# Ledger of designs, part 32: VH-VL binders against DNA-directed RNA polymerase V subunit 5C (NRPE5C)

Target 1, 233 residues: DNA-directed RNA polymerase V subunit 5C (NRPE5C), of Arabidopsis thaliana (Mouse-ear cress) (q9m1h8)
Amino acid sequence: MEETMAEEGCCENVESTFDDGTNCISKTEDTGGIESKRFYLARTTAFEMLRDRGYEVNEAELSLTLSEFRSVFGEKPELERLRICVPLRSDPKKKILVVFMGTEPITVKSVRALHIQISNNVGLHAMILVLQSKMNHFAQKALTTFPFTVETFPIEDLLVNITKHIQQPKIEILNKEEKEQLLRKHALEDKQLPYLQEKDSFVRYYGLKKKQVVKITYSKEPVGDFVTYRCII
Below, E stands for the ipSAE of ESMFold2; O stands for the ipSAE of OpenDDE; V2 stands for 0.75 times the mean of E and O plus 0.25 times the DockQ between their complexes.

## First folded at step 16 (VH-VL; framework fv_ecleralimab)

Design t6 (from p3 with heavy chain E103D; at its last look DockQ between E and O 0.55; V2 from the best seeds 0.68)
Fold by ESMFold2, look of step 16:
Structure t6 (fold): chain C 233 residues (1-233), chain A 121 residues (1-121), chain B 107 residues (1-107)
Amino acid sequence: as target 1 above (233 residues)
Amino acid sequence: EVQLVESGGGLVKPGGSLRLSCAASGFTFSNAWMHWVRQAPGKGLEWVGRIKSKTEGGTTDYAAPVKGRFTISRDDSKNTLYLQMNSLKTEDTAVYYCAREYDWYYAFDIWGQGTLVTVSS
Amino acid sequence: SYELTQPLSVSVALGQTARITCSGDNIGSKYVHWYQQKPGQAPVLVIYDDSDRPSGIPERFSGSNSGNTATLTISRAQAGDEADYYCQVWHYSSDYVFGGGTKLTVL
């Protein structure tokens, strides 16, 4: 008796040339190892991202190993336990919340439920949603109803920290006055600065918005630093 | 509802002084760069000056015709912008508008309805 | 100091396209903002960053900017578009600069 599940594509390993379905054994036998590893990688990247954005992050979270993560959260972590809430270093009254969403499609109903859940969280000034599923157009528009900035990241975008290259530039985000001082110093308007697109991975990593300017310093030890400025567009 | 409301306009003799107020509501006033813009009767808009948020230095800048005579200040606890006008001239006769700078755009997205200042003997 | 020049007046037939110009040295390197002002009223921002519309501004309003000239375009002009229009920039040495204004008459 050959094991085959209609519409799910579960099947034995057979010699048939047209058995291009899903391997049902591997699908139904989730060990939790792949799931826990994905959450571990994404959560670690999220902590690193928050630290680099200027939030106060516990050093233990940055150095957590996969085995330690699994001992705390298990092989199939409960998503609510994965949430991150940390204060801004420069203003500890301001907090950011990172929420790991499930595999269910994200709808306006899902966004409204999130509104209710966080209504009691005092001091939230920003939120990041880590997505495992599509967010439809209406759900995306519903995110603008929050009284603070809400960002979304597909979990796949957090499996690797893009800033962990062999040669890592120093990134500094200019405030509005620092940008103006730069423009005056060089006799420029912001239209004349080199651009970074809002969609750029580094822009999204640092949560930058249109008109902000980032100072990028490449360290060249023998000859000094190379500095460039980029304006978000 | 985002709103700016000016007050304190009136008739002043040349050489006199007057203080204008602008009450803000519906947004985080302390984060905003705030401006005064004036319009002489029958004439165009003229930028008067601005004050930056305190977290970004709280400094002021002025148009050349008013520098040294006008002082912009803010009270973030009262959500209020002020314009102190000294050594007034007949050329200062105008409707004075309070305006909010639009985010990082160097544009004015919210305006008050203005208050009339008349400098005449 | 940096200066912006606008025509004193522009006329347009009802339902036609109006174009209001704003001229300045190398204005194409600057972001231009546009304001509408009706008699006795405060100005209203209608275009920012050359071509972007604030929420609530109809798509009939558009803008462009290149070289030494920025242009506000109002398609399908309506009676309610009759107003004064001002362009404005920020300049690193002159700070905030307005044009002299253009009176749009809808015929």
Scores: ipSAE 0.624, ipTM 0.886, lowest interface PAE 1.3, mean pLDDT 87
Fold by OpenDDE, look of step 16:
Structure t6 (fold): chain C 233 residues (1-233), chain A 121 residues (1-121), chain B 107 residues (1-107)
Amino acid sequence: as target 1 above (233 residues)
Amino acid sequence: EVQLVESGGGLVKPGGSLRLSCAASGFTFSNAWMHWVRQAPGKGLEWVGRIKSKTEGGTTDYAAPVKGRFTISRDDSKNTLYLQMNSLKTEDTAVYYCAREYDWYYAFDIWGQGTLVTVSS
Amino acid sequence: SYELTQPLSVSVALGQTARITCSGDNIGSKYVHWYQQKPGQAPVLVIYDDSDRPSGIPERFSGSNSGNTATLTISRAQAGDEADYYCQVWHYSSDYVFGGGTKLTVL
């Protein structure tokens, strides 16, 4: 009667505590508190994004706490007050406007109303719409009637700054000269660069355009840094 | 309206010099890479050279046939591109166009009407 | 030096489709641009980045690029399409290179 001792292999459940810094927004915050927090996060990320795009951003806007935000804008912020209008650092005559849209469906009528409302803004060369609802095809088409580029972001995409994720590689945007030097150095054609799609979150965050090139640096211990280049398509 | 207007063309003897100008309007000239392209009578287009924007280093490049003889410069305060042509040869006879590079595409999206340079004895 | 080759001339009947080719070594790995030049006028960009159209260029103009040949296609040719057409590329060693041009005649 050979007692085969079944060695119970202790599968140590390595709970990979993915410390997803998703602070569980405790369910108990008043509906007003949740709304104000969403706008705070989105607006902060918008300022960071604009800074990283080369716009002149006041440091006070970047360092604003939730409490301070609520003191200024209240628990139910007026959407018009949340608007951001900042100049480009390289050309102060060029301004970008960030508009926070309501929860109502965005229609052609809504877009036209917005167009009328912002018509007096001198030097406006770009606009970002932060969306809390889906935009229909007709409304999207109406955006093309603006004399400048209009970008749309679901508010959810701005609740977290994607560039602050710990596992994100270092991204550097090449200027046109640097791109050309890269191509010359390696005897490359533009189409021979690996691609990054315009819909990519980083591309959208940085406002990168087709044909731009990014340098991506991956740091892997102990191997060191790995560098790759990608062209926006 | 976006426009380029060349001037300074004319008749010159071999070995002579000429300076062309290109006045830009309707766009941010200082950010544009600017080019000279020429076309000999009844011939095709030939790239002459370029000047990058100041923000991109403001450097110049030239086609081999004109290198050392031609100089491209710009005055961003005047929205003007220049082509200084020295030691002119009969083969330099052409309509000279200034052109704006279409940003990031290495294409030319805006052209002037051109100015005729005739090099003849 | 990098070189682009175009046919000297192409003829098309009114309302038909014209095709103008531009050949170069591995041109399919490059972006090709096309210019229209009418007599006594400056060139006009009609296609950039192989197939994209500038604003104001009719949809009748289209481009493709693969292998060693890029093609400008002009559908429903009109009398006003009679012009010289040039292909152009950028090359890391040759900078900006034009084709020799193609005269399009509309019959």
Scores: ipSAE 0.810, ipTM 0.950, lowest interface PAE 0.5, mean pLDDT 92
ESMFold2 (binder alone), look of step 16: mean pLDDT 94; pTM 0.959

## First folded at step 17 (VH-VL; framework fv_ecleralimab)

Design u1 (from q1 with heavy chain A32Y; at its last look DockQ between E and O 0.54; V2 from the best seeds 0.67)
Fold by OpenDDE, look of step 17:
Structure u1 (fold): chain C 233 residues (1-233), chain A 121 residues (1-121), chain B 107 residues (1-107)
Amino acid sequence: as target 1 above (233 residues)
Amino acid sequence: EVQLVESGGGLVKPGGSLRLSCAASGFTFSNYWMHWVRQAPGKGLEWVGRIKSKTEGGTTDYAAPVKGRFTISRDDSKNTLYLQMNSLKTEDTAVYYCAKEYEWYYAFDIWGQGTLVTVSS
Amino acid sequence: SYELTQPLSVSVALGQTARITCSGDNIGSKYVHWYQQKPGQAPVLVIYDDRDRPSGIPERFSGSNSGNTATLTISRAQAGDEADYYCQVWHYSSDYVFGGGTKLTVL
């Protein structure tokens, strides 16, 4: 019955007075850098997306570095200066506008104000809204009042170009002739092609329409290339 | 306004030739596949042929009854579609409509008012 | 050749629902388009892709397609709906194919 007396080691409470004063200054400088970087990434991806959709994009905008972007737009970019307006290659009279929205909730009032602001843009046939906040149902409904198609992208969806991801399959968009040849070659009915939904990230990136067909090539070592076709529904 | 206007219809003898024109306005004509559709008096609609856009090769297809006799062409600089009809037959008598293909749907969204071709001895 | 069959005529009372059928082999696997043609006028697209409506076409017009039969439905028929109606498809071997047309009479 040996009562081994466990020695209560007196852990001396070293009150290390951590002087918490220095942490406040570094948070404000770091936020501007993060914001400018987000806009740079999103804007770059938007230009790439517009190029891939067949719009006329200046190569200088695609090759812009983060440093150059910050030199032009600053650490806290003015949202209006970030706007992109480019013509369609096939029809230079048709232009698309990309608008970067603020962090404030998007309301019907905000949408109407935007509508008024862009009403003088001649040849505008499409618009993309880059969102940093949620859009309510009423604001979404207000987007249908525009005389052209309005697409919305959360800014997070544009921080990375999905087509540049190493694991992404090669996607080729068929023209109408190529689609028709595919259907003829395989004696396929229109509804027999596998489907791809409009909400799909690739469909949205490329701005694909209903009835378009994409060729998807998967490269898997050691099996080789697998090709499939999907129709947008 | 989007519009198609056919012209060149008239009376022709069997074995004769006629050229129809269709003037397009209000849309980018060069981007669309264009068609001819005909309707014999008191009969239904019959597809005649098509021409694809230049960007998609500008190739033509024809219905069996007109193949080898009819030729479709386009002048995108003039926004004009043409139908050259040779070796005309009495059964070619119809109103000929110019039609625009509706994007990817294999449907016709815009039609002209048509031009009457009468083949009679 | 691929063929589409329509009834020659359909009658409907004013304010009632008209149904016009278009039959074809495996037509349910195709997309069907519908045209309205009034006397002395060009055809007008009223339904595309089985059920979609062009801008300006009233909601009274609807389409369905299944099996071997597509149907154009015109609810609350009006006197102005009296016309010929044509179904149309694309076929990989026959290209663009029209039905024979159906005369709709509003009584």
Scores: ipSAE 0.818, ipTM 0.954, lowest interface PAE 0.6, mean pLDDT 91
Fold by ESMFold2, look of step 17:
Structure u1 (fold): chain C 233 residues (1-233), chain A 121 residues (1-121), chain B 107 residues (1-107)
Amino acid sequence: as target 1 above (233 residues)
Amino acid sequence: EVQLVESGGGLVKPGGSLRLSCAASGFTFSNYWMHWVRQAPGKGLEWVGRIKSKTEGGTTDYAAPVKGRFTISRDDSKNTLYLQMNSLKTEDTAVYYCAKEYEWYYAFDIWGQGTLVTVSS
Amino acid sequence: SYELTQPLSVSVALGQTARITCSGDNIGSKYVHWYQQKPGQAPVLVIYDDRDRPSGIPERFSGSNSGNTATLTISRAQAGDEADYYCQVWHYSSDYVFGGGTKLTVL
């Protein structure tokens, strides 16, 4: 923001409302208002991410304001009420579950308890855990025993939707056959494709895995589209 | 346990035909591209051909020496891969292995123990 | 058609490091996979994507690939490492290509 603020700094004249920071906050132990904002931001990003992955997401969830969120969930939201469960548009029998974890360390007992809680949820094919603490190695190993893929995201990685704040090209994910036909057509092997790292924020946002290839289309008027391909490494 | 078991090998005269089978267990067979690889006695490994998963087209590809003579098929309901070998030649004499492609790596992570095909007069 | 060349044999003293080469035109632009085959047995994948190990393969197996040569390295060679070793790539026109194989003898 503007440098017109005094030595003690105040956030009063901030033009952006989505990045509040802690500029005006004294170090206190009251986290209620800050906690609800963090969950609101992360939950909104999760809905946008699920929509972009091809899940059917209610438009009301995408347009929910912080004020409306706090009216429904309060300043210290109950974590189970924050859960998201939505079907794939292409196959409505397949659902994804998003679970917001607390600040307690995540152990094998925590993972077992979660497994029992969700046993009634028919049709789950994927799950995302939003973490506020580290998982120990036994808890991480326990996640691999689920009958579907479980992804983890630190809540800090969901406070901003990176695709919304950056001009984004069109992204299309190739299946294995489409990848091979691309390679044959251009006389290439996959090592010769430009790379995207598995840890890149956009790779994680779309849930892409090693060896997958994305087609990236940049639209630039008047010269038209520019297409490139990248392999996850 | 993940396993591939070949069967159907034997002695065949030149010009004859033989059908090999490969029974798969311990993995979701329908998701994977499957291969035949052969090894002539005392010689190295030679790729014979493959069949893609049905969801990715189910198409086949063959090494040049066997094109037009060999046909690969799969029956996902029986978890079984097949190799139909026609117009057999003495140079087709080999141990024939069934192999599973390792995800997207173009490598073979699971192999059967092989079945011997002998083509001689 | 794309071809891979391996030495026919390599010897290594017990406890020493063995190196098995696989040569091919511009092989450094391709991912190389390595298989171990003991007499009367099926091949076993020991290295994929130049340097990665499948689960259960000892860390003393490693790989490298650059230029026209890929190398399988076996540190602290054991009697049980005596086997034939094959390199393999995928090529856009030749599909799956194996090297001729290398017999490793542990002295």
Scores: ipSAE 0.595, ipTM 0.873, lowest interface PAE 1.4, mean pLDDT 86
ESMFold2 (binder alone), look of step 17: mean pLDDT 94; pTM 0.959

Design u2 (from q1 with heavy chain E103D; at its last look DockQ between E and O 0.57; V2 from the best seeds 0.68)
Fold by ESMFold2, look of step 17:
Structure u2 (fold): chain C 233 residues (1-233), chain A 121 residues (1-121), chain B 107 residues (1-107)
Amino acid sequence: as target 1 above (233 residues)
Amino acid sequence: EVQLVESGGGLVKPGGSLRLSCAASGFTFSNAWMHWVRQAPGKGLEWVGRIKSKTEGGTTDYAAPVKGRFTISRDDSKNTLYLQMNSLKTEDTAVYYCAKEYDWYYAFDIWGQGTLVTVSS
Amino acid sequence: SYELTQPLSVSVALGQTARITCSGDNIGSKYVHWYQQKPGQAPVLVIYDDRDRPSGIPERFSGSNSGNTATLTISRAQAGDEADYYCQVWHYSSDYVFGGGTKLTVL
């Protein structure tokens, strides 16, 4: 039952099996804190989001049940144990870190503490902060000093995976070359494409930036496919 | 410090050849679309050509006056952009700037200081 | 062969507002970028996407674009604003196109 942790201050022994004494009847009577359920839902969505962005995610994390989550992390999870760090499939030297923040207001002090923590994390190229509170203006500006992009998500936005909605169209994300080919083919410039706002939930889910283009395919009868393109603004 | 430094300019006779280099630092060169832009003495800016990142095709595009005579290449291991200029004409006399495309914007956010090419008998 | 036209020169009194135009067929459907070039120096991007400012460019630089004309506006002109200014677009058939440049003189 030996487990090695990469970071200091972590427990070296973790029991993660679902059936270590948990009863199915107990689950139906569990009135456990909404807190553990919120973290479970948000953490599961984060793993799905990272997989969909092209990161290498362990299948066990994607299939973790609430009962299993509570067995590993408890009813009041320690937030630092919830962190996710996974490599990009296309370049395993590049990693993303997901940090679950507490309920205290996020200040410049909080951001500076994070900056120090990442100094030990070689290969980190992106970070996501899952927020339970507001960031003041100084804290937001402090995030821009990181050598990579830091995204923020209110935890509420991760309680449901938006890509699982009924009637979801097929979505393809274009690279710069594909966008240019589209523009030349249709004799268009960038400004003439229909828009999708940067704050749109879909845009945030995939981590899309301004100027990127998504191809959206709706399957409708009798015409078959209806295709539209949207540029992030 | 983000920087582009051109070199290799000089005096060349019409019909001659010259190779320019541009050393890049302070950004991920291999992801960037890189350009050459020139400026004849006392005249305006003129786009010369572009090379895309290898990931996005690595292809080149050229302005009509230089197509077939100029060749843009890159060496991502050395963070270096090149311009091979052949069959030079007096109208190619200019300061040649290396420029980085502002990612996705079709604009030039970083410029070198330029290197002078003079084509004269 | 998409072309952009700029006036050769514009003069402005110190502290006043300068407007530099860039004309092109249906330029309002294109994003316009502006560069400042001081004598003996490389160009510097001052406006992109019609009206956005890169970090370090003061708020007195602004831009607009509609119809066949884009305009760079420099309010409260300073001696340090004296330079050549170029507009630039990308066009699906002509690629990167610059205007001819405008010399701004601050009196």
Scores: ipSAE 0.627, ipTM 0.886, lowest interface PAE 1.2, mean pLDDT 86
Fold by OpenDDE, look of step 17:
Structure u2 (fold): chain C 233 residues (1-233), chain A 121 residues (1-121), chain B 107 residues (1-107)
Amino acid sequence: as target 1 above (233 residues)
Amino acid sequence: EVQLVESGGGLVKPGGSLRLSCAASGFTFSNAWMHWVRQAPGKGLEWVGRIKSKTEGGTTDYAAPVKGRFTISRDDSKNTLYLQMNSLKTEDTAVYYCAKEYDWYYAFDIWGQGTLVTVSS
Amino acid sequence: SYELTQPLSVSVALGQTARITCSGDNIGSKYVHWYQQKPGQAPVLVIYDDRDRPSGIPERFSGSNSGNTATLTISRAQAGDEADYYCQVWHYSSDYVFGGGTKLTVL
């Protein structure tokens, strides 16, 4: 029963003083670079959305590169300079305003200040607020005091244009006549159309209203095209 | 203010003709689907016909009792709706209202005060 | 042709709830609109899409629609609510259809 004394080899802790000259490269997180990119993406998507809603959009704004955007607005854009104001193609007297909000909490005071600031805008019939923070219930209620419709979009929802996603079906918005023809053709009541909620991302992107109908075409190879209709509720 | 104002009502003999006008203000008339609705004395409301917006084809539809006798037209440059009534009958006696369709709802959100048409021998 | 049936008259005591019905085949599958007409006045839209109220219409006015019957409800009836009330629908074969109207009397 030879108790083989396992020699505890004293591993001499060579304190190799690794002079880790970890130059803390202060990653100055180019926070400016990230911020400018977010605004570029959101603003571009906003222009695309406005175009698709029938507003008059300058093609130069749609083709603007990130580099060009940064050259114009800088790495830390002034939010007021980012604003978009464009007329409706069908009625140039009607304008929509897009306002980019800061990172600060949106309060009733903030909404009222904005209301005062935009009060001199003639022909404003709609507004979009691009949000970087949550809006409380009181601020939301204050939006109803505007004399026109105010829509809110989290900036995250505008970083990617949902209509450019490869897997997205083709969406066509029916006019009133086309809707009526659809209902007549199929002997359908309005309530018998499949529904699409107002909260749907496509509905919000296109600014669709209740009772509008969309034609949705799904292309599935090799089966071909499948068409469905949905009514906004 | 949003307003519709009918005119052109009056007394006419059976077989006669009359043209009603409706002047629109306070909204984009050219985009609106416009209607005529009538009400015989002491009776209910009866749809007469409609005209769609020019952007929607500008087509017209008529109720069966007036089809072939009545014609609806519009002049968007004047914000005016018209109802040409031919071959008038005693049963056409009514207050005629101009109405705007409430967009997408197939309802009438704006009404004129009406104009009286009396068909009598 | 599609037809809508309404009672000729309904009476309600002041401050009580009035209910006016509109009957039609499968009307629950349609959107129903309601109009108020006071004597010598044009009709006024008071309910659209079964239950929605135009701006300026009091919350006392409400609508429902199910099965073969739509109902206009007027809570806390006021003397000013005395009027004729008409239901209306759109039908793909009959276009715009009105009910016969109901006279509401406030007692």
Scores: ipSAE 0.807, ipTM 0.950, lowest interface PAE 0.6, mean pLDDT 91
ESMFold2 (binder alone), look of step 17: mean pLDDT 94; pTM 0.958

